# VHH binders against p49116: the designs that were tried, part 296

Target 1, 238 residues: p49116
Amino acid sequence: EGPLLSDTHVTFKLTMPSPMPEYLNVHYICESASRLLFLSMHWARSIPAFQALGQDCNTSLVRACWNELFTLGLAQCAQVMSLSTILAAIVNHLQNSIQEDKLSGDRIKQVMEHIWKLQEFCNSMAKLDIDGYEYAYLKAIVLFSPDHPGLTSTSQIEKFQEKAQMELQDYVQKTYSEDTYRLARILVRLPALRLMSSNITEELFFTGLIGNVSIDSIIPYILKMETAEYNGQITGAS
Below, E stands for the ipSAE of ESMFold2; O stands for the ipSAE of OpenDDE; V2 stands for 0.75 times the mean of E and O plus 0.25 times the DockQ between their complexes.

## First folded at step 16 (VHH)

Design N68 (framework vhh_7qbe_3; at its last look DockQ between E and O 0.94; V2 from the best seeds 0.83)
Fold by OpenDDE, look of step 17:
Structure N68 (fold): chain B 238 residues (1-238), chain A 119 residues (1-119)
Amino acid sequence: as target 1 above (238 residues)
Amino acid sequence: QLQLVESGGGLVQAGGSLRLSCTASGNDYALGWFRQGPGKEREFVASISRSSSYTYYADSVKGRFTISRDNAKNTLYLQMNSLKSEDTAVYYCAADQYGRYRAPNYDYWGKGTRVTVSS
């Protein structure tokens, strides 16, 4: 069998909406997030192993891990997105809701903690200086996680995850031979992704654009979207 | 496309010091220094990760050279101390698009700056 990932899977370029507004409004944030989500989903779709699982299985897989993939995408694209500025803007928008007593104290705490976790995760990844190859393999490891409920073909999923892990190990050993513990240092960051709420992520990044529509419900449509259509949406939204 | 412009090269006496700079049109890259001496192949000198968390040096320059960067200024530096005649070379700035401070190859290169160490 060939490698799980190829060089084509390492490239992960997010195009931001243009022009950037003077004030980061909800629409700009949601549009940016949507582009990242689409990019992440289409990245997954481009993996032959993902295709081999079949439409039902791979859709279920993405539904289970979209928040983790999205979060890794945020970390990877933090510079081009100006993620710190986006998160600050989100907090500012939330302040309005707080002042209007639209949120309970517990909910405010929960949302702020989530934002903190996102920022902390992205900062930690930046500090580790995770490269494009490592991100690709980490996303693959997260994508091919067999421990989500309701999945079919779990043995195949596990096999693909193992393959991703092995390829990452080989890559790290080859590229960063002087850093014996780099692999462990990288992998130990993955559990943080499981502590993040998909519901809160959806609320923060997508509610202003998609309204009451759930990310879960649109994932099948995104996965079926043609690349040309995706590119058209990117150019049309700019 | 990333642009890299080296500066700071010149003539220096053996045992002296020199500081090279490289201005980049962006800062989201792992950066490195290479050099090519007379009649020699281009060789690795030093590299630094995007956040400066990691640095790597060739054995020949370890303990004498220090690589650093200022992302706010989009500038890479190479502080060269205790210079030797064998350090005479054209020094090149390079960048890796995937953010690898240990990249096997680099995507972007400067035009180089000449360093001459006299006896």
Scores: ipSAE 0.871, ipTM 0.941, lowest interface PAE 0.5, mean pLDDT 93
Fold by ESMFold2-Fast, scan of step 16:
Structure N68 (fold): chain B 238 residues (1-238), chain A 119 residues (1-119)
Amino acid sequence: as target 1 above (238 residues)
Amino acid sequence: QLQLVESGGGLVQAGGSLRLSCTASGNDYALGWFRQGPGKEREFVASISRSSSYTYYADSVKGRFTISRDNAKNTLYLQMNSLKSEDTAVYYCAADQYGRYRAPNYDYWGKGTRVTVSS
């Protein structure tokens, strides 16, 4: 069979809400995060191997790994998002919440630890200068994870993950032939993604969603959206 | 579309030094320097990754040239030391949209800046 990913699957272009407000607010952060989430799900849906698994399996996979995909997307799009500025604004808001006694110290500590882990992950990826091809394969490796509870077709999912791993290895060895250990440095970053809480990610980036809608509940709807509907979401209706 | 503008070229005596600059309209790119001498094919000179963690040099310039970048200024530099007459060329700035400092092909190119090394 042909390659798991084509060049079209390497392109990952996030369009930010425009103009950027002078002061960051919950709505801007939520809109930016929603665009990245929609882009990530549309990216997954565009992969022929993913489509071949069928709708039920597709929904289960994305529900299981959306936080990992989203976090990789945050790292990949950190500059276009001005992620450091967004995280600084969130930290400032949390510090003000402590000062005003609005949140427990234990909860703030938990959220701050999550922000620190996210910053460390994004900084490590930036220092490694992960390229667009490497990001595409890393996203494919986490997408085609056969070890999530409740999955069907696990043998087929595992084969697609192994294909992603093989193609990443081939790519890195050919492109960065002088750097023998680059692949190992890249792959060892992946386990950290599973230490990130999806509930805390929702609290930090999706608080502005109307009606406290959970990401888990909207995943099936996003995956069913047509390209025009998806593009409307990532570019904004007006 | 990304715009790249080179500057700093000129006439320098053999053994001298010169620093080239390239200003970019964006900074989320791997960047490189290429050159084309009189009657020669365009050749790779040096490249640098987005965060400056990795650099790569052509054997002909290794130890003499240093590539660097300032992302706050959207500027790429090439510090050229111990210049030789064979370094005479038009120097081009190039960018890879996927962030590959070892790109097989670069997507964006400047118009070049001329360097002449006299004997």
Scores: ipSAE 0.787, ipTM 0.911, lowest interface PAE 0.6, mean pLDDT 88
Fold by ESMFold2, look of step 17:
Structure N68 (fold): chain B 238 residues (1-238), chain A 119 residues (1-119)
Amino acid sequence: as target 1 above (238 residues)
Amino acid sequence: QLQLVESGGGLVQAGGSLRLSCTASGNDYALGWFRQGPGKEREFVASISRSSSYTYYADSVKGRFTISRDNAKNTLYLQMNSLKSEDTAVYYCAADQYGRYRAPNYDYWGKGTRVTVSS
């Protein structure tokens, strides 16, 4: 039994591809994003409550929330990733695609709006100085969402989410006792995550790496990977 | 891994002012100042969040000391005003890797800079 998360679930160290190229390219961006995705899924797998739900439930749950976990990871790792530089490079690439008639103007507008929303989310999290423990609990709240269609064991998932919420409340109240409204300010950031499009996230960060397959289709394989292979993907050693 | 180097310590008269600096090899940390007086245990002085949005002070220095940081220069500051003889200590810069501006413990420490307040 015990707490939903332990201190081992707070560690979230992203290692960037080396060396950083003088000019950012699709390969560097895809490799960086892939490392974050694998780190996020390895994190989810390591949670005993997640393990207890069983393979089919785990796959369904991660398919429903992977983009939200990934977006929280982007916010947490924005500085080490130089995310603002990556997003600027993507914007420049989109401008060139207009000149070459590769994308419609309506699609580019959608993508630019998504980039703006992502930047605003990451900035708001940075200004609140969300710490590593708070990120871990926020990820758990997002992971154990019982309201996704097609889930089994929704009562158990709801109980795990409630436990994550209680543990976050206890942590914030103990650690930041002088800031009465901190928990509320943190929790009101979560609705912005559901406005992020998994389709556009794939286009921004994963285009060209996995061909035309979706992240949704590879999730069962990622969740079944051996721990040694998983660590290789997070560090880029494989 | 993270390097923290304090500077700006010295001898100062009671009622005077002194500014300490701490150069860090990175800025993705919550930072704090601690001090250890003669024959005393190390004690918390002040802390600041990664973005500088939040600060916290020990009661003994509140209103007299100001913590700040310049993330472009990777530098932490402690402005110490209205100094008292009990402020005599070695002052240490510290960092929390999880970004907690109210960290219960710190992961990285500098070697310290000595401040002596003469009466």
Scores: ipSAE 0.724, ipTM 0.885, lowest interface PAE 0.9, mean pLDDT 88
ESMFold2 (binder alone), look of step 17: mean pLDDT 85; pTM 0.868

Design N69 (framework vhh_7qbe_3)
Fold by ESMFold2-Fast, scan of step 16:
Structure N69 (fold): chain B 238 residues (1-238), chain A 119 residues (1-119)
Amino acid sequence: as target 1 above (238 residues)
Amino acid sequence: QLQLVESGGGLVQAGGSLRLSCTASGNDYAIGWFRQGPGKEREFVASISRSSSYTYYADSVKGRFTISRDNAKNTLYLQMNSLKSEDTAVYYCAADQYGRYRAPNYDYWGKGTRVTVSS
């Protein structure tokens, strides 16, 4: 069959809430993160191979990998988000919390380790100058992961992942033909994504969500949203 | 939407040096230099990735030209040394929207700056 991704799946443009406040707050961070999450889920939903797996499988895949997709999106959109400024504000807040409440020391340590790993990941991607096509294929590799517990249609998911890997290899070898080790440098970045905690990502970026809802609980609703509603969420137009 | 403005062109004696600048309305792009000489097709000169980790040069300019950028100033530079009469051309900067420093096609183009090398 044809290619897994078309040129339309390479375009990934985040529209930030405007204006950026003078002092960062949980509402601005949460709105920014929510726009990126919605953009990431809309991206996944637009892939014909993803649609072909059916709604139940789609929901299970995104529930399993949303943190990896979100983290890749943070790295890809780091400049437009001013991500380094957001992370610095979070670090400053946590350092103040350590001084005020010694009872949460173990939790704060885990959260700080997560932030440092996130910074390391985003910096490594920036230094590699990962392009839009490479990001699209890395997201596809993460999305079509056949090894999550409870998945059905694992053979078809694995086929789509292998297709994503093969198309990435073909793209990199043709586009950056002089750099024989580029693909290897890119792929060794991926295991770090699976080791990052989705619960800590929720705590850092989605604290402003109303009703004590988890990302896991809202995923089915986001995947069923109409195109106009998705556009309203990612641009803030409605 | 990205705007690119070249500057620094002029008349230079063969064997001399000249530095071209390209000012961009944003810094989240890989950028290349192209040139078109009298009676010639437009040709690739050099490119640089967003973080400056990667550069690529046409064989005709390797060892003579150096591409660099200052992301804080949204400006990239082409330092041209040991100029030859064959380097006479209008020089254009161009950007790829996907961040490819080895793009097959570029999406955004400046209007160019003229370089004349006298023998």
Scores: ipSAE 0.749, ipTM 0.891, lowest interface PAE 0.8, mean pLDDT 88

Design N7 (framework vhh_7qbe_3)
Fold by ESMFold2-Fast, scan of step 16:
Structure N7 (fold): chain B 238 residues (1-238), chain A 119 residues (1-119)
Amino acid sequence: as target 1 above (238 residues)
Amino acid sequence: QLQLVESGGGLVQAGGSLRLSCTASGHDYAMGWFRQGPGKEREFVASISRSSSYTYYADSVKGRFTISRDNAKNTLYLQMNSLKSEDTAVYYCAADQYGRYRAPNYDYWGKGTRVTVSS
């Protein structure tokens, strides 16, 4: 059996599209976000416990939690992505849409609230200086969430989530032994992930997808990709 | 690969002060200072987290040394006060790729800068 995660599951390296354009556009943002999403799914697929749940359960699980995984990935990769610059460009575009009356005020309000929640989440994670091991365990806790509607094999998923929580506790207590309250400060950040809408995340980051396909529709295909194909997607080349 | 370059070492009298600097080719790392005295093993001195929210010090330097960083300049600092002859060592800058300011080992190392404390 052994530990839920190995050192190979801690490494999480995002390669950004090059070069960055002078003016951010929908295509560059979508390509950057897609690489992060593919990296996140490849990370999940590499976990033996995840593989043991079987294809149908894997697909259902990732469909339920991809937005939470993606948001944790945004926080972890915020520096590499220049996330603040991407969000500023999105806000500027939304302000221009208000001036031109192209979108309803209610919709713009919903999207701006989502951006605010995302910024607040990423800032809180940055202040805590969450390390790569802590991020790996937080992603595992999110991935093995038994409480999404419509999931099967929930008892096995719950066991893997509890194992992730126990291994995070063990890691933090051993690594940051002088900081008694660190684990509590980290765990209270997780509920905020459930407040962010997957539909709004798609609108902000994935509007450049060809054929107007949803993330839910592409998840089964990404999970079935060969390693070489996966690497090609996350680096832009094999 | 991350490159680290230390500077600021030299000869100083006991009770004096020195400030060491370490210039890095990036800043998204937890960083620390280590030292190795003549005929001794390399030992931990101080560390700092990515955003400077957390610092940690070896008992031997607590209250005398201060670690800090300027991420805009990709530079790590070690302010050394009330220097003792026992502080004589080559001082190394180190970085952890996973952002652990309490890492059991560090991934990237500089070549070191020599500090000699005379009495």
Scores: ipSAE 0.769, ipTM 0.903, lowest interface PAE 0.7, mean pLDDT 89

Design N70 (framework vhh_7qbe_3)
Fold by ESMFold2-Fast, scan of step 16:
Structure N70 (fold): chain B 238 residues (1-238), chain A 119 residues (1-119)
Amino acid sequence: as target 1 above (238 residues)
Amino acid sequence: QLQLVESGGGLVQAGGSLRLSCTASGNDYAVGWFRQGPGKEREFVASISRSSSYTYYADSVKGRFTISRDNAKNTLYLQMNSLKSEDTAVYYCAADQYGRYRAPNYDYWGKGTRVTVSS
C-alpha cells in the first residue's frame, strides 16, 4: 500500500528529566528509563501496520520484544541519556553490594556480564554511526518478529518484517551508495539483542518502580494510554 | 534550537592553508561542510560521521581538504591545504536531525564564513 514507516515514525526524541541530580540515584535512572520505554511503546503503537494486527497481537508482540526495543533505544539515545555515566553509577553500586554481601556472587556475575554485553552493543552501534532512519527500521524488524512463542497472525507479522527489511535495504543503498557492506554490518548486530535478559534489564533500570510491578504487567496499560497521559509520562508534564 | 557557528575564514594566497571551525549547541552536532562560490549554487565539500568512522569528500577537494571533529568541544573542523582561486566561497556547516552524514537535504545550517583565495 504505502511505506511501512512515514517520516513521523523516524522522529524519536527523548526528553530527559530535569533538573539533573548532583549525584545519580535509582529514581533518576528509573525515570529516564521509563521515559524511554514509554517513548518506544508509543512509537510502536503509532505504526498503522502494528495497529492493523489488533490489540491482542500488539500486546503479545511488545511483551515479547520490549527488551530488544528498549536496548535499541538505549543505543540510539546513549548521548542524550549520558548512558556511560548511568552504567558507571550502576557498576559502582554493584561493587558496593559485593563488599556488603547483599547479593550472591553468581547473581552479580550475571548482572556484570549483562552490563558488558550492553556496553559492547552500544559501542558497536556508535562506531557504525547508525542514523535515525536506520534505527527506525531496525526497531520495526525487531517489533515485527514472527518467531516468538505463542504468537498468532505470524504470516502477517512476517510480511511486515520483510517489508521493513526491504525498506531498510532501499534506504541504505540510496543513502550510503558507496558503502556496499553497510547493510550486512548493521543486520549482524541484531542477534546480540536476544542474548540480553529482560529480567536483568528490569533489575538495572526499573528498580525504582513503585510497587512490585513487572514491565510485562504494565505493557497493556501503556499501549491503551491516551495521548495526554502518554505525554505526561514522557515529559513529566501532567 | 540547534545553532551552528562557523569561524576561521579569511584571505589567503593560492597554495596557502586555512582551518575552519563549526561549533554546535546542545546535544546536536554538525556533520558536513558545503560552500557557495560567486554566481554558483551551494555544493557539497565534505562530511563526517559522529564517531569519525566515515568521511566523504567532493572530488574537487579530495587530497587537499581534511574533515575532522572534536566531540568533547562539539566542534567540526575543515583543514584546507593547497588552496586554489576556485575554492573562493562562503563555507557553511550543516547538521541533520537524524544524524545522516550523507543526507539528501540538511535541516540546520550556519550563517557561513567567507574564504577568499587570491593570486
Scores: ipSAE 0.722, ipTM 0.875, lowest interface PAE 1.0, mean pLDDT 88

Design N71 (framework vhh_7qbe_3)
Fold by ESMFold2-Fast, scan of step 16:
Structure N71 (fold): chain B 238 residues (1-238), chain A 119 residues (1-119)
Amino acid sequence: as target 1 above (238 residues)
Amino acid sequence: QLQLVESGGGLVQAGGSLRLSCTASGNDYAMGWFRQGPGKEREFVASISRSSSYTYYADSVKGRFTISRDNAKNTLYLQMNSLKSEDTAVYYCTADQYGRYRAPNYDYWGKGTRVTVSS
């Protein structure tokens, strides 16, 4: 069998809403995050191994790992998103919410700790100078996680995860042959993704969603969208 | 599309020094320098990762050349010391869209700047 990922799966191009407003608002942040989420799901759906698992398994996998994929996407697209500026705006908003007594102090503390974890993760990835091929394989490793509760076809999912791990190892050893410990430095970043709450990610980036709909509830609909609809979401077309 | 413009080439005597610059229209790239001498293939000189955490040098230039970058100015540098006649070449700035400072081939290329080292 051929490789798990082709060069087509390495390309990951986020198109930001334009123009960027003078003052960042919930709408702009939500639209930016939604485009990244849609791009991430479209990326996953394009993988032949993922398609081979079938619709029910695909939905279960993405529901379990969307926050990990989204966080990797934030790190990978940090420059094009001006992520540091977005996070600074969110922090400013939270500080103002404390001043205006709009949110509980305990909740604000949890959200601030999540932002610190996210900043630490993105900074670590930036300092490691993770390349596009490495990001593609890291996303595949988290996508094909056999250890989420309620999954079926776990043996096939594990096979695809192991294939992703082996191809990442082969890539790094061939490309960065003089850097013996690069793979280890990259892989030890992954456990931090499991410590980030999907509920807090949703609150920070997706507050602008109409009707208090959860990301979990919309995943099956996004995965069923036609290619033109996916392209419309990532480019901001109607 | 990324634009790369090299500058700083010229004539120098053997044992001298020269600093090349490359101005880029963006900074979210791994970057490097290649050179091509008369009647020779293009050869790798040095590369640097996006955040400057990693550099890589061809054996022929190790200890003599230093690659660096200023991302705030979108500028790549090559400091060349202890120049030899064999360093005579057109020097090309290059960038990789996937952020690979050890790319097998690079996506973007400048037009080059000429360096002549006299004996």
Scores: ipSAE 0.770, ipTM 0.904, lowest interface PAE 0.7, mean pLDDT 89

Design N72 (framework vhh_7qbe_3)
Fold by ESMFold2-Fast, scan of step 16:
Structure N72 (fold): chain B 238 residues (1-238), chain A 119 residues (1-119)
Amino acid sequence: as target 1 above (238 residues)
Amino acid sequence: QLQLVESGGGLVQAGGSLRLSCTASGNDYAMGWFRQGPGKEREFVASISRSSSYTYYADSVKGRFTISRDNAKNTLYLQMNSLKSEDTAVYYCVADQYGRYRAPNYDYWGKGTRVTVSS
């Protein structure tokens, strides 16, 4: 059996809506976030090991880890997204909500803590200068998590996760041979992904979606999309 | 298509200093410098990661050359001190699309700037 990921799985290119508006709005933020989410799901679908697990298992895995994949994608694409500008706009909106008594102080605190955790995560990844190969393997490690409740085929999922970990180790040791502790510095960043609420991520980035449709409810539909439809969503083609 | 344009080359006496610059059309890249002397193969000089957290130098230039970057200006620098006649070469700016400051090869190359060190 060949490697878990090929060079084609390392390429992760986000196409942003253009032009960027003079003032950030909910529509632009949601469209940008949706494109990243669709790119992340298309990336997962392209992995032969993922396809081998079957549709029901694929749906369960992505439902469990979409927030972790999305957050890694935010860190990886932070520059092309101007993520710092988006987060500043969200913080400004929240400050106005405090002044106008539109949200409870407790809710605002929860959302602000989430934003600070997200900023800290993205800053840590940027400071480590994580490369495209490292990001691909980190995404694979979180995707093939065998410890989510209700999963079937957990032994096979665990084997794929271990394969991802082994291939990341081999890559880092070969590429950054002078930096003995690089792998450890990278891996200790991963637990923070599970501390971030998927509900708050959904509220911050996806509130512009039609109706009150949850990310959880649309995942099965996105995973079943034909490649042409998937590419249309990512590039904005109809 | 990433554009890389080098400048700052010239003639300098042994023991002198030069600063090379490279202007890039983007900054989301690991970047570095290679050189090629007369009748020699291309050789690695120095590299720097996207946010400048990591740098790497060829043994022949450690302690004499310093690589740095200004991402706000999309500019890469190579400060060359204590120059030797064997540093005479065409110096090329390079970039890696995957952000590897230890890339096995680089995707983008400039046209080069000539440095001549006289005895």
Scores: ipSAE 0.780, ipTM 0.907, lowest interface PAE 0.6, mean pLDDT 89

Design N73 (framework vhh_7qbe_3)
Fold by ESMFold2-Fast, scan of step 16:
Structure N73 (fold): chain B 238 residues (1-238), chain A 119 residues (1-119)
Amino acid sequence: as target 1 above (238 residues)
Amino acid sequence: QLQLVESGGGLVQAGGSLRLSCTASGNDYAMGWFRQGPGKEREFVASISRSSSYTYYADSVKGRFTISRDNAKNTLYLQMNSLKSEDTAVYYCASDQYGRYRAPNYDYWGKGTRVTVSS
């Protein structure tokens, strides 16, 4: 078989809402996060191996891993998003809420721990200077995770994950031949993605969604979107 | 798309120093320096990753040249020390869109700045 990913799967370009407001608000953050989420799902949908698993399996995989894909996307697009500025604004708001007793202290601690874990993850990825090819393969490794409860076709999913791992290894060994331990440094970053709560990610980045919709509830809808409607979401057009 | 503009070239005596600069319209890229001497093919000189965590040098310049960048200023530098007549070349700034400081091919190129080393 041919490679799991082609050069078209390496390109990952986020278009931010413009202009950035002087003071960050829930709408700007939610719109930015939604564009990244749609871009991430469009990326997954474009992979022939992913399409071959079928609609039901595709929905189950994305529901299981959207937070990991989203977090990798935040790290990859941290500069274009001004992610550090967004997170600083959220932390400042939470500190003010503690002082004014507007939220439970335990909940605020959970959310702050999540933000610190996210900052540590993004900083570690930035320090490693993960390139576009490496990000594409890391996203493929988390997408084709056979170990989520309730999945069908787990043997085929595992095969695709192993293919992603092998192609990443070949890429790193050829491209960064002088750096024997680069692959190991990259791969040990992945377990941290599963320590981050999807519920807290949803609260931080998607509170501006219309109604009380969950990311889980919209995933099947996004995966069924036609290309034109999908492109409208990631650019803010249509 | 990405625009790269080199500066700092000139005439310098052997054993001297010179610092080249490259101003980019963005900083979310891996960057490198290449050169082409009289009657020679273009050759790799040095490269640097986006966050400056990784650098790579051609054997001919190791210990004499230092690559660095200032992302706040969107500027790449090449500090050239202990210059030799063999370093005479047009120096080009280049960038890789995927962030590979060891790219097999670079996507964006400047027009070059001339360096002449006299004895």
Scores: ipSAE 0.758, ipTM 0.899, lowest interface PAE 0.8, mean pLDDT 89

Design N74 (framework vhh_7qbe_3)
Fold by ESMFold2-Fast, scan of step 16:
Structure N74 (fold): chain B 238 residues (1-238), chain A 119 residues (1-119)
Amino acid sequence: as target 1 above (238 residues)
Amino acid sequence: QLQLVESGGGLVQAGGSLRLSCTASGNDYAMGWFRQGPGKEREFVASISRSSSYTYYADSVKGRFTISRDNAKNTLYLQMNSLKSEDTAVYYCATDQYGRYRAPNYDYWGKGTRVTVSS
């Protein structure tokens, strides 16, 4: 009956590859994004409520929401990642691809619209000065989404989502008591996460992945990793 | 480890003004000012969120003090106007690693800068 998240679930520390290259390349961007993805999955796996749902449900939930968790992670870690610099490098690469006639104009428009939506989302979160506790609960709300197609145990997932929403409300009302509308301003940001394509996120951030593997295909592997192997991936051990 | 260095303290007459600065080795934090007067416990003065969207002030300083920050310079400021003898204290800057401008506890602290307000 205790809280859905403990103080240990609020800590979210991304370790960037070092040193940062003078000129950003697809390998540095991919390594940075992979570390954030692994940190996000490790965070989810550490939640007792998540563990209680069982392996099959855990895999289905993360497959459904990884892009939302990743995008929240980009917003939360924007400063440590120098996200604006990464996005500028991606835009420069895309503009060069247009000039060399390597991509269709329609695809480029779609990708640029995605980048704009991502920038607007991160800017809105930065302007709201979302704190670490708020980020933890927002991630829990998107993780425990009962409305993705193909999910089982939807009643239990919904209970965990409602618990996340109630604990976020209690936290915000207690911590920011003078700001009556803060919770509403935060929650209206969440629907935008579902408008962002996971396929475009993969193209922008994970182009450096070896082979033709998708994020969807590697999720079960990451979730099954031993804790030591998982920690090695987060810290960038080869 | 995060380092915080306060400056700008000194002697000032009642009704005067001082601007305190705090230089940090990083800027991805909520920040605040605290003070400790002679024979008193440390008390909260003002706080500011990372992007400066939100500020919070102790009732005793509202309308007289203004908190601000320059993230490009990793510097926090406290503009103190209409100073009173009761404002005499050592002023400390502090940070909250979780970005809470209304944190119940602050994680990192400077060594303080002394402000004396003469009557």
Scores: ipSAE 0.755, ipTM 0.895, lowest interface PAE 0.7, mean pLDDT 88

